# Ledger of designs, part 18: VHH binders against Elongation factor Ts, mitochondrial (tsfm)

Target 1, 309 residues: Elongation factor Ts, mitochondrial (tsfm), of Dictyostelium discoideum (Social amoeba) (q54lv3)
Amino acid sequence: PTELVVQLRKKTQSPVQECKKALQASNNDMDGAIKWLLEKGKATAEKLKSRVSAEGIISVLVDSGSGKAVILEMNSETDFVSRGDIFRNLARDISKATLSNPISGGKLAENGILELDPTQVENIYPIKINITNEDGVAEEMTIKDSIVRIVSKLRENIVIRRASFIQPLNNNNNNSKSYISSYAHDSTSEKKDVGRLGSIVQFEYQGDCNNMNSLKEFANQLAIHIVSNSPSVVTVNDIPSSVLEECKNNNKNPESLYDDMVLYEQSYMYSPDHSVKQYLEILSEKLGIKNLSVKTFRRYAIGETAERV
Key: E = the ipSAE of ESMFold2; O = the ipSAE of OpenDDE; V2 = 0.75 times the mean of E and O plus 0.25 times the DockQ between their complexes.

## First folded at step 8 (VHH; framework vhh_7w1s_2)

Design u4 (from t1 with E30Q F99W; at its last look DockQ between E and O 0.22; V2 from the best seeds 0.00; counts 0 for: odd letters H30:Q H35:W H50:K, pae E 10.7 > 2, placed apart)
Fold by OpenDDE, look of step 8:
Structure u4 (fold): chain B 309 residues (1-309), chain A 121 residues (1-121)
Amino acid sequence: as target 1 above (309 residues)
Amino acid sequence: QLQLVESGGGLVQAGGSMRLSCAASGTFSQYAMGWHRQAPGKQRELVAKISSGSTAYDDSVKGRFTISRDNTKNTVYLQMNSLKVEDTAVYYCAAGEYWGYDSDLSEYDYWGQGTQVTVSS
């Protein structure tokens, strides 16, 4: 009956035709139909897994309450899909879920960022996510199942490619304050939380800020700067030894890489007469705070990953 | 079940413009809508499609054709400018629930009967 189809669709957000097939196959048993849809979706996902997913979206999210932030890349085959609301909203929901739940696995970088590379992103798949339908009803499922569902609907290979997480500051330094900003660049979206490029950046400072709005504005601008100028590290001391060795082997001056690679050495986009480092100092003084610094950042861009499958 | 009815086709001179409409029998906000065309002796091909917040076009019509939708009217449109003789075909409206860029036409859920577009030299 039509009513069962409507109910099944509301619950699973599956295409109407698929719902009909599912119900038919399950003799109008709802649980059976749901299972049927899931299995079919899995089969579809398996079939499509070999397709190249070179397009996608970067999702960024900051949770000021927990002091956590995430930058996540989700990929599709076409920009048609990645520009769509369904795809983008799922990316947002996944980002939210990953901040709200413990994450297992990954690699903790020296700078405190937790990294999930393409081989580790599966660790978030079991996390529960709430998907809200058009009627405002939330359905809980795993991230994995949510991806399977949209793969079935959008009929493209869709994958989470990578994710990075900024962790809260350790409470051992009671005198340090933290602020995290994020930015995603997209020409078609008014929201700045998803795009083809994105960044998250964590600041640390001491003392009472006399103008938090000014600090926030700077933080946002620096997030934009990071997206636009594509630094790899915060300071010259953070340059990987492998890079320095390569310079040595090739008789290349490492300083030649600073303006491209090192955030602190770059000219600040909103004050080009100053390096980012210089501007941080100026701003510290202006705001009445001490040691305003960039603790860490991550930048993602679609197309910069080696694996696109 | 969604019924689709195309209109707006006919004869037009090369360089001219034409607007096609596809009226759906009911609410279609949950569907991605597309225009396809089939020329005599050729396979049916995607021309343009629109989903929630995204559009796509075949390379042959980029810059000339524009797909749009009005959910309040349950209608999808294809504005065709700078028409060429090679644009001559039967144009079909199609619907699927936010389907991707799959070339398999069998995956589309609903189809219109088509409207003839003839571009004369």
Scores: ipSAE 0.050, ipTM 0.578, lowest interface PAE 4.2, mean pLDDT 90
Fold by ESMFold2, look of step 8:
Order: C-alpha cells, then sequence, then structure tokens
Structure u4 (fold): chain B 309 residues (1-309), chain A 121 residues (1-121)
C-alpha cells in the first residue's frame, strides 16, 4: 500500500513509481523490494556505461593534518548533470572518502605523486552519501555503489576518469617540512574545491617559517598560476626525453619549450619580472626558510580526453 | 519570476517543417531550457533540452528536431523538420536550474502555456 511505498522511498531514495513497481514485483515484501531496486539500478548503470561522458568537473581536496591531497576528474554525459548539486556533491564526497581511507596500490609517478586507477578509487569503502537534499542519515557504501545509485537517479553515465594522490613526505630529514595547496576554477560558484580546471601543489622547505600566512597565500597563488599557465613539469630536468627528441627532430631549440612546459622557468603570474624559480628564492629569504621548492604538482582540465576510462 | 510564452504552432502537413519560439520575460542564461509535448491521452514528455554546453533529444525526434537559443533575445527555439502525424501535440516550453531525471516533470521551475502543433496526413 501507500505506507510501504513511502517507507521504501525513504529508505532507497528511488522514484515513487519505481518503488511501486518494486513492491508489486516483491508481493509487498520490503526486503525483496529493496533487492529488486538494487538489481534494477545495476542493470541501468550497465546500460549507460557505453555512453560518452565528456562533461564533468575536477575536484581538489587537501588534508593539511595528514599531509595528503587528491585531485579527481569525474565525468557526466552533459552539463545538465555536471552543473547540478547532486553531481558536484558526489565528487566532493568521493574526494573526501579517498583522503580518509587507506590507499592500496596505485602507480608512483615521477615526482612522487601516486596515480590512482579509477577501479582502486571505486573500491574504496566507506563513502557516506545522502542522495537527496532531505534531512536523513547518510548511508555507507563503496564509491562504486554510490556512483551506481546516482547514475540510477540521474539517468546519465558517471565515470571517474582519473585521480592523483599526494602522500605525506617520507624522508629521513627531520628538517624538511611540507605544505600543500590546491585550486579549482569554477566560473559558476565561489567555492574553490570543484571546477572545470584544477591543480594540487606540494611544497617542501627547511627551517621555521616566520610568516605562515604569506607562505599559504603564495602557495594558493601558485596553484592558480599552474591552472592558468599549464606547465607539465617542475624543472628542466623533468622534461621527458621523447619530447626533447621530437624537438630536435623538428630542428628546434629545446629552450623554446621552457615557458610553455617548465614551471620553474615560467614568468610568475603574480610577479612577472621573476621566474617561478627566482620567486621561490626571494620568498625563502623573506620567510626565513631554506630551499623552498615545489616537490610535485598536478593539473587537470576537462576536455583533455573524451574517451571512457 | 520567469514567464515563458510559446509561439509558432499551427497546422502543417506531414513531411513539413515548423519552428516554435519561446520568449522569456527576463534573462534565462542560468537556466536549462526544454521543450515538452503532450499528445491527446498521453502524458507530457520531454522532446528536447538545452543548457549552456549541451543539448539532448528524445529518440523519436533525434535528427529531425533541433533546439537552439539566443540569450541576447531571451528566446529558445525548436526547429521541427520531417514532421509526422505522431508529432501532433501541445508543445510546452520549460525552464529549470538542473535536470537529471528522464520524464520527471517535477524538476521544472517554470512552464509556458503551450502551443498546439497539428500534423495532417
Amino acid sequence: as target 1 above (309 residues)
Amino acid sequence: QLQLVESGGGLVQAGGSMRLSCAASGTFSQYAMGWHRQAPGKQRELVAKISSGSTAYDDSVKGRFTISRDNTKNTVYLQMNSLKVEDTAVYYCAAGEYWGYDSDLSEYDYWGQGTQVTVSS
């Protein structure tokens, strides 16, 4: 009856008509109806997996207490979904769950960032989600199951395209300190944690910083610089040999790549008379610290690929 | 409060073309816009929708209908080509901040009054 439909909708957050079908198919058995809805949701998600998902957002999150950060790309089929609160909140929750739980596996990339396979992210447990805007208890599940639930609700394919994870520094030098900044650019929101462009940046230095607010402000500004100037590597030595070979094959001077590709060689957006490398040296002296450096960074932009993960 | 007014409906022969217009009383750049239709004895259904970066169409009209908009004139259009008798319906313009649900009419914040489209054989 009507009471069972209300209870099932409250427990599953499924559309009323689907709840009616589930109860009818299960002879009004609540546990059977819940199972029916879960199986239908999985079937719907399987049908939608083949759809191209070229819209989406970048989510960034830093946990300063643990020295961790994540940058994540999640895609939808249309910007009807990617601009919506349900989709954006799912991306935030996935990023939070990724930082809050142990990460096993993943491929160590150059400069110490851990590249996460989308399947590794999907298998993380738990994520707590509330798939409605109603007041209610968040339900724990795997990230994969949370995506299935949201795909069933929104009727668009949703995929995690990629994620990169910054780990705490693990060196034997007690003098080294770390700071991580992030930035996501979203022209439709004042929040800086999701957007169509994003970056995470890890800094390392030695000594006692005499003005931590100035360091934090610079770190945030460099994250913006990275989004705006699209470097690929931190230093000249980090340029891949394949890129240098192509440059030589085209009879070009390798130094022509520096402003486009190498963070340290770029003119610093907030002090254009200095390269980023020069400004790091200036700021180190000003703050009373030594060897302020960028250890690693990642920049994501929606539209770098349209292929399914 | 946004007001939507449809125009351009009428009688057309099968195989013909027609363009519907939906004029908004104010700026609608922050909304997703859509066309819905209701044939006699049937439920209202989505025909096409458009946002700042995406369009979507019901399978029955894909390739025949084109939705577009002009934000400077606060108008959304539905170009209907190769019309069929089964396209006969009242067509409604709708606006909402987000969509994620197939055929869930509760997602739309604003609706027009509708315009009749009749396709004769």
Scores: ipSAE 0.000, ipTM 0.405, lowest interface PAE 10.7, mean pLDDT 81
ESMFold2 (binder alone), look of step 8: mean pLDDT 81; pTM 0.825

Design u5 (from t1 with S51M A95K D104G; at its last look DockQ between E and O 0.59; V2 from the best seeds 0.00; counts 0 for: odd letters H35:W H50:K H52:M, pae O 5.2 > 2, unsure alone 57.7 < 65)
Fold by OpenDDE, look of step 8:
Structure u5 (fold): chain B 309 residues (1-309), chain A 121 residues (1-121)
Amino acid sequence: as target 1 above (309 residues)
Amino acid sequence: QLQLVESGGGLVQAGGSMRLSCAASGTFSEYAMGWHRQAPGKQRELVAKIMSGSTAYDDSVKGRFTISRDNTKNTVYLQMNSLKVEDTAVYYCAKGEYFGYDSGLSEYDYWGQGTQVTVSS
């Protein structure tokens, strides 16, 4: 009996008490118990789905192999859960899985970013994810099932709220090179891949860089800058027409918004005497490259989503 | 089967400090651990919990109590400062699995025997 509980727990990563109940309900049949746990988990998830998940974590990841990057928001009801390793690790695992597998659905933006809004995130649910248990054994399951499991375990409504993906540059574009950096800010984490705030940023340049370490350092710093200064667009040309119309309607000068919302117009955090745009030019020259530019970026912050479910 | 043994309780004057310890017979590593208390005639209530470095506290003890853990010693601690008479209770150490803030008492699978804490005026 005790051994069965241990085995079931190892296999399902379910709480001991749940395992006991499952085995009892299934007359110590392992398969029955597994099914019981799954159904119970689903029921729990369904029960909790209406609860507000206003806390959470931002996960960022750059895959050096594929050149893809992801920024993902996963939410919980409490910061107690979102600060926990099991929650954060799942977010990391989900991010990793989404970069390793094709993604269906979403909206491809003009800047090349693939967006999954709250209504589209379910498209990644079928993706297989590897979950490693305490014994180092990996179990493959769907992202959906992994979420159901942690909901059952943590007893909170947990959801993936949104995700954005940066795609690699097509090699056919004029010998342009790309580099992507990411940053997540959290006061409690030594790792900078998860936090309450996060960003991913893609750079483009031409030529051979004479110091890649310097470029990488700048890229990381700019990712931090983006998190800290919360730009909305890269250049003034990227300002949505709706915003400009609003300015017009309110007799507001659009330029008054530049410092707040336009990355290129912001003072660079690590060189305040320069705008980001100016600094890019300086750095291009210094590194012996041409047209170093920010192609695109995404910034997420917990609490800045319109829908909290 | 995991055993939990509380220690460090006793009599203390209001305004004083006390540190409770809970020694586990085995590793609890990433598991949720909690301190609960039950005063005479009252229901058992959560005082503090810790899971994977995250902590939560009852509002009545927030700022005064600190829960911590030492995995190398398989021990959970409750540092109680600025104790009040109303803190008088039997304090229980409990182990759970991985559960969130809004988890009930039923989510804990192991309990200590409890240690009496009496705060005198």
Scores: ipSAE 0.020, ipTM 0.504, lowest interface PAE 5.2, mean pLDDT 89
Fold by ESMFold2, look of step 8:
Structure u5 (fold): chain B 309 residues (1-309), chain A 121 residues (1-121)
Amino acid sequence: as target 1 above (309 residues)
Amino acid sequence: QLQLVESGGGLVQAGGSMRLSCAASGTFSEYAMGWHRQAPGKQRELVAKIMSGSTAYDDSVKGRFTISRDNTKNTVYLQMNSLKVEDTAVYYCAKGEYFGYDSGLSEYDYWGQGTQVTVSS
């Protein structure tokens, strides 16, 4: 009957046609119809899994108090979905869950950034969403189940492509302090937490900073510099040996890589007469701190990864 | 149960502007809503669609038409500028059961009665 369809739709936020099918298949039993819809949603998500999802967003989030940060790429099939608030808010919620929970099982990269397995992110971290869009109604579920639910409504494949996590410093020997900045760029929005390009940057220093606002301003500007100039490594010594070998095999001068790949060797966007390395030294002296340096960074851009499944 | 009521159509000179309105009974602000049109002897075609935070347009109207939504009034608008004779059609407001578009699946299950737009030269 019509009243049961309305109740089921309110409870599950499923399409009217699917609610009718569920009630018919369950002889108007509400619990049976809810189960039918959940299994249908899982089947739909599995059916859509093979579709290419090359659109998407980058989400960045920093928790300055705990010294943690995350950068995450989530993909959709079309930019209509990736520009939408449902998709963008899901990415924000996933990033919050990643920061709020213990991290384990990822692959440790050079300089201490943790490369997370997307299935690890999907299966362990709960988020809370409002399925019925009513005040005071929110359901906690795994990220995987939330993606299944959203895929059922958007009818596009959605994947977490990759994520990287900056851990707090644990360096008792140096008595080091850290600061983390982030930036996400969306050419259609002034928001800085979600966009088509993004970066997270961890700084390390010793001593007491005499002007934290200046340090924060520089840190934010360097995150923007990284997005704009696309470095891959912090120093020349960080260039992978495989990249150097390819350069030799092509009879190229390895110094041709520096402006493209090496952050410290790039002309600093906000003071072009200085390299990034030189500007860090100038700031260290000005702020009364020692050895201001970039410990690690990550930059993501939509579409820079290998061909999609 | 859901009703969609279009208004704002009529006669307009080529190069002119017009705004269509679509009032919905009930609160469905989270779903995709859109405008389609049907010229005589043609199939209905998408003109514009809107979801929270996102819009999409047919290539033939991109840059000339703007879709917008007022969720407090449960109303979707289509602002049409630089109108051409080829824009002459019955314009239908639609609401989809799905938020997005998936080739091979219907996005819209609820349609209004339509409003005539006639562009003369």
Scores: ipSAE 0.245, ipTM 0.701, lowest interface PAE 4.0, mean pLDDT 81
ESMFold2 (binder alone), look of step 8: mean pLDDT 76; pTM 0.777

Design u6 (from q11 with F27T T28F F29S; at its last look DockQ between E and O 0.37; V2 from the best seeds 0.00; counts 0 for: pae E 15.2 > 2, unsure alone 64.7 < 65)
Fold by OpenDDE, look of step 8:
Structure u6 (fold): chain B 309 residues (1-309), chain A 121 residues (1-121)
Amino acid sequence: as target 1 above (309 residues)
Amino acid sequence: QLQLVESGGGLVQAGGSMRLSCAASGTFSEYAMGWHRQAPGKQRELVAKISSGSTAYDDSVKGRFTISRDNTKNTVYLQMNSLKVEDTAVYYCAAGEYVGYDTETGEYDYWGQGTQVTVSS
């Protein structure tokens, strides 16, 4: 019996006491016990789903192989849980899995970003994820099941709130090159891939860059800038018509919003005498490339979602 | 299977400091550890919790109490500073594999016998 408990725990990462109960309920049948634990977890998740998950973490990841990037928000009830390694590691694993597998559903924006809003995030639930246990053994399961498992362990309502994906450039355009950078900010994180704030940003340019390291450094800095300065759009032309109409209705000058919401109009954090737009031009010339531009970006922040679950 | 034994309690004057220790009989690195307290006539309440690089505290002890653990010694600690009379209680060490902060006390798998902390005015 003890050996079975150990094996079951290694397989499921469930609490020892739950493993014992599972085995007892299943007459020491391993598969039955695994199923029991999963069902128990589902029941727990269902029980907790009404609890408000207002805390959480932003996970960002760029896959150098595919050229894809993701920004993902996973929420918990408390910051205690969201600051923990178990929670953060799962967020990382989910991000990784979503970049390695096709995603169904979502809304494709004009800029090429695939968006999963809170009603669409369930579309990633069937994706298979590899969870590594303490012994370094990987177990494959669905993202949904991984969430159920962690809910069972952490005993908080945990949800994927939203995710955005930057797709690689179409290979048919051989004249354009792209680079994607990401940044997550958290005071407790050594790595810059998870935090309460995060951004991903895609650049485009033509020609051969004479110093890719400089470009990468800038890309990273701009990702940080985006997190810190919270732009909403890249250029003034990207301002939603609804915002402009609101300005009109209220006799407000739209230009008054540019510094706050338009990335290109913001003073560049690392060169305050220049706007981001101006700096892009300067850097383009310096690097021997043409038309260095921000194609798109996404910024997430815990607590800035429209709907809390 | 863990056995938990608290130590370090006793009498202390208000404003003073005290350090509680909880020694586990075996490896407890996989467990979330918590300190609870129960004052006479009151319900047992969570004071502090530590798990997987994260700590949490009851609002009443924030800034005054610090929970820490040493996995090499199988021991969890509660450093209590700026003690108040209202901190008087029996303090219990608990271990569980449920690592959420807002968990039921009954979800802990192992409990110590408790140690009395009395803060005098």
Scores: ipSAE 0.104, ipTM 0.586, lowest interface PAE 2.5, mean pLDDT 90
Fold by ESMFold2, look of step 8:
Structure u6 (fold): chain B 309 residues (1-309), chain A 121 residues (1-121)
Amino acid sequence: as target 1 above (309 residues)
Amino acid sequence: QLQLVESGGGLVQAGGSMRLSCAASGTFSEYAMGWHRQAPGKQRELVAKISSGSTAYDDSVKGRFTISRDNTKNTVYLQMNSLKVEDTAVYYCAAGEYVGYDTETGEYDYWGQGTQVTVSS
């Protein structure tokens, strides 16, 4: 039975002791043991569902061909799970599946980005994961079912906390062009697609850019600036009226909010003598384009409130 | 085939300190490592675990025990401070290939032979 346990473990990536139990319960029938593990995994996931999951990862993904992007927060109970490849790869696969399938609904934020309901994300089909694959192809399922299977392997509750989606640019403005950048900060990896902090940024401009590499470099740098400087709105006009009311009620000048929350008013991290707004104007002239602007952005950090003010 | 060998056990006075070592026969940087113990007449239980980026401890040893690893020497350590008579047990080193998984005793792939720790009052 040692050889059967090794074979079952390779096929299912289940813990060794659970593989032994499954084979014992199925009289060493491999197909029966696989079914036994699947049913036990579903029962386990239901028992773990109520546990608090405050650790996690931010996943970012841009599809430049379709003009879409997603930022996703997925949580685990401990750092053991959130630092592991299984968990991080699931987050990447969920982000990929979210971009590959039609998105309908979601709540439009004041800055034009779609806020996705976690249950809407969970119902997306298909996601492809390689958890039990005797034929060399990934198994297709809903995102919800993929989470159930990974929870059974990792023995921790896993939730999608929130997701935000950038839609393709509205084409009713003649000759407008778009570019989207993203960044996730991960101190343990050279990849910039998952981490404990992340951002996605959509740019808009008119005209033909004379140096796309420079535009792409700036776009990536601004995504890093957003992670580092934590703005919540693009322009002064985007400041929520409730925030302005609190400022007035406390006899404070509204301009005291600008450097902390307004992207355009922040000192640009890569050219501190300029505000972000000023640098966008300078770069527009250098690139031979007009009205280079930030259309929308979203920043996530593990442990922050999902709704920003 | 990973082999694990524990060392460093022995007799110690209550309130004292001791460090256990677990030498691995090969590179273990991709493994989750753990220390377990079995007291006389009791079931084997998890004490501490370490993965690539995180450590965790049973509540009974938090603040007193520290797990660490030296990837250069393929060795994992358990520093035990403020020892109590209740810490008397055989201590086992264990390893599993699922990084980040909170592995129970029966889910580890490799086990050492154990080292006795006796705490006298």
Scores: ipSAE 0.000, ipTM 0.238, lowest interface PAE 15.2, mean pLDDT 80
ESMFold2 (binder alone), look of step 8: mean pLDDT 80; pTM 0.819

## First folded at step 9 (VHH; framework vhh_7w1s_2)

Design v1 (from u3 with K49R S51M; at its last look DockQ between E and O 0.76; V2 from the best seeds 0.00; counts 0 for: pae E 3.0 > 2, unsure alone 62.5 < 65)
Fold by OpenDDE, look of step 9:
Structure v1 (fold): chain B 309 residues (1-309), chain A 121 residues (1-121)
Amino acid sequence: as target 1 above (309 residues)
Amino acid sequence: QLQLVESGGGLVQAGGSMRLSCAASGTFSEYAMGWHRQAPGKQRELVARIMSGSTDYDDSVKGRFTISRDNTKNTVYLQMNSLKVEDTAVYYCAAGEYFGYDSSLSEYDYWGQGTQVTVSS
C-alpha cells in the first residue's frame, strides 16, 4: 500500500493523503486512483472558482523558428503561490504548449495579434502539455487537467486569465524580415521569462542586417522599455478613436497623451535624447537595413485590465 | 514518516538575534516547511513558511525573520533578528505538502516538539 501511494504521488503530484484516499476508493487500482484524483480536483476547482485570483505571473515566450510569441497571464490567490516554482513552471509549460500547437478561437486584432480574452482562454484547455514528474518522466495531459492538478495541490483558485499571440509575418510581403523579443520583469530570478510584468514586441525590417547581435540587443532593450514605460500603441495613428473622442469631449489635447501612450513618441530609455521613432531610424541606418519598425507589441501587468493591452 | 527536531532556542535579550534549526529524519525536499509559534495563552500561529522557492512571513516578523532550507542537510532554519519580547514563544517546526491560501495548521503532516524562545527586556 505504501509503495502504491508513493507511485501515485509521483505520477500525480497529489497530496499523500489524497493519494491514500484515491487508492482506497479505487481498490488499489492505479488508473482508477488517478481518475479519482482528477475528478476530485475538478470538484475542488469548481468550488474555488469564485475566489478572487488577483495575484499571478506573466509568462512570455518567443519561438524564433516559427516566428511566434506568446504572452500569458496566469493568476492565483496569493503571491506566495505565484512566486513559487510550481506555479511558474506550469505557466512556462503552458506558454510553450500554446506556441507548439494550433490555437482554436480568439480574436485577431488589427495588428495581427491573436487575443484570447478571459472568455476565450478555454480554447487552449484541450491542448496537450507535458508535465515532468519528480522522476523526470514526462506525463502528457491537457492544459485543463494540469490546472486542475495544480489547484488541487496548491488549494487556490488558479486561472489563465488572458493570452496574446504574435503571428508570423504574412507571406505576401516576402521582402520583410521579422524579429521578436520578449521580457518579463522578475526581481528574484535571472530568467526573464516570467514576472509580474511582461512584454513581447515584433519588429519588421528589410534588407540584410550587418549586425544581428546589435538588433537583438536593441530588441531586448525595447521590450524592457515597453514594460517600464507602458505604452498602449505603437504610433499616433494607432490611437483608438474612442480615446480621441474622449479627448474632444473633455477639451483635452490628444497630443498630451503621446508621451504616455504612444511608443514611438516616448523617449527611448536607453537613449533619452531620442524618441523611439528616431532611434529606430538611426539604428536602421547603422545596421544597413531599411524601415526598421515596431509592428506590434503586447504588455501585460498583474492587476491591469486586458482592455488596455 | 518524517521526524522533526528543533534546536537553537533559549534566552536572548531584546534586539538580539537567534537562529533556529529544524532537522528532519528523512528527505523533506518535497515538503513545504514552516515555523510556527505559540505564546502562553495564545493560539499557535504561522511565523514563516518556505515552499518551492517561495517564502512567506507573518506581518509581525517581516523584515526581521528569514526562513531558509538546506535540502542536502534536511534542515530548515529560522534566522530571527531584532527580537522583541513579544516574540517569546515555543517555536515549532512543521512539514506539510504544498498548499496555498487554504492552508491550516491541520494541513501539516509532521510537527516537531518545539523549542522555547524567550526574549527578555
Scores: ipSAE 0.611, ipTM 0.839, lowest interface PAE 1.0, mean pLDDT 91
Fold by ESMFold2, look of step 9:
Structure v1 (fold): chain B 309 residues (1-309), chain A 121 residues (1-121)
Amino acid sequence: as target 1 above (309 residues)
Amino acid sequence: QLQLVESGGGLVQAGGSMRLSCAASGTFSEYAMGWHRQAPGKQRELVARIMSGSTDYDDSVKGRFTISRDNTKNTVYLQMNSLKVEDTAVYYCAAGEYFGYDSSLSEYDYWGQGTQVTVSS
């Protein structure tokens, strides 16, 4: 009956034709039809999982209240899908679910950021998804199951390639304050939360900032600088020893790496006569705060490979 | 059931422009829409497709054709510029609830009757 199809579509946000099939297969039992749709989605995802997914987006999200942030890369097979609202909204919802739920692992980087395993992200529960504009009532599910549902709609393989998570600062009782900014670059949208390039940046300082709008503006500008200038580390001391040895073995001056790799040594995009390090000192004085510094950052780009680090 | 009616076809000289329209009998806001064409003796092929937030084009028409949608009029358009003789075909409007890598013809649930576009040299 048409009313059961409407209820099932509202509940599951599945295509009308699949809702009809599910009810027919389940003798109009609503719970059976919901299970049928889940199993159908799993079969579709299994058929597609070997297909290469090299397109995608970067999603960034900051929760300033808790001092947490995430940057996530999700891939699709085509840019038609990755530019679409269904795919982009899934990435946003995954980022929200990642920030809203406990994270019990990951690999600590030297600067305290957590590198999340994609399967760890997939096991996070719960997430709610919205495939359409309608206010549907859907079951809560794991991120993995939400991907399965969206794959069954979009008919493309979808994978989480990587994610990085910024942790809240510890309680070391030095009156340190934190601010986190993010930026995602998307030439087709004015929104800054998803795009083909992205960054998250954590700042640390002491004292009371006399102009938070100015600090926020700088923080946003530095996130853009990081996207544009592709640094790998915050300071010279953060350069991996293996990279320095390769430079020496090729008879190159290590200082040739600084503009390419080291955030603090780069000419600041918004004040080019200063390095980023110099500008942080200038801004600290202007804002009446002390030791304004970059604690950690991450930059992701679609098309870069993890194979080459 | 969604009914699709194309209009706007006809004869045009090479280098010219033409706009095709596809009027739907009901709301289509939650469908993926596409334009397909079939030249004499050839299989029907995708020309352009549109869904919420995204468009895509066959390589042979990129930069020359533009697909657009007006949800208030339940109408999809194909603006065709810099037309070539090889663009001569019957053009079909289609709608589907599935999206996909290749958007095969079998994934579209509703089809229009077609409108002839003839490009003379």
Scores: ipSAE 0.329, ipTM 0.750, lowest interface PAE 3.0, mean pLDDT 84
ESMFold2 (binder alone), look of step 9: mean pLDDT 79; pTM 0.805

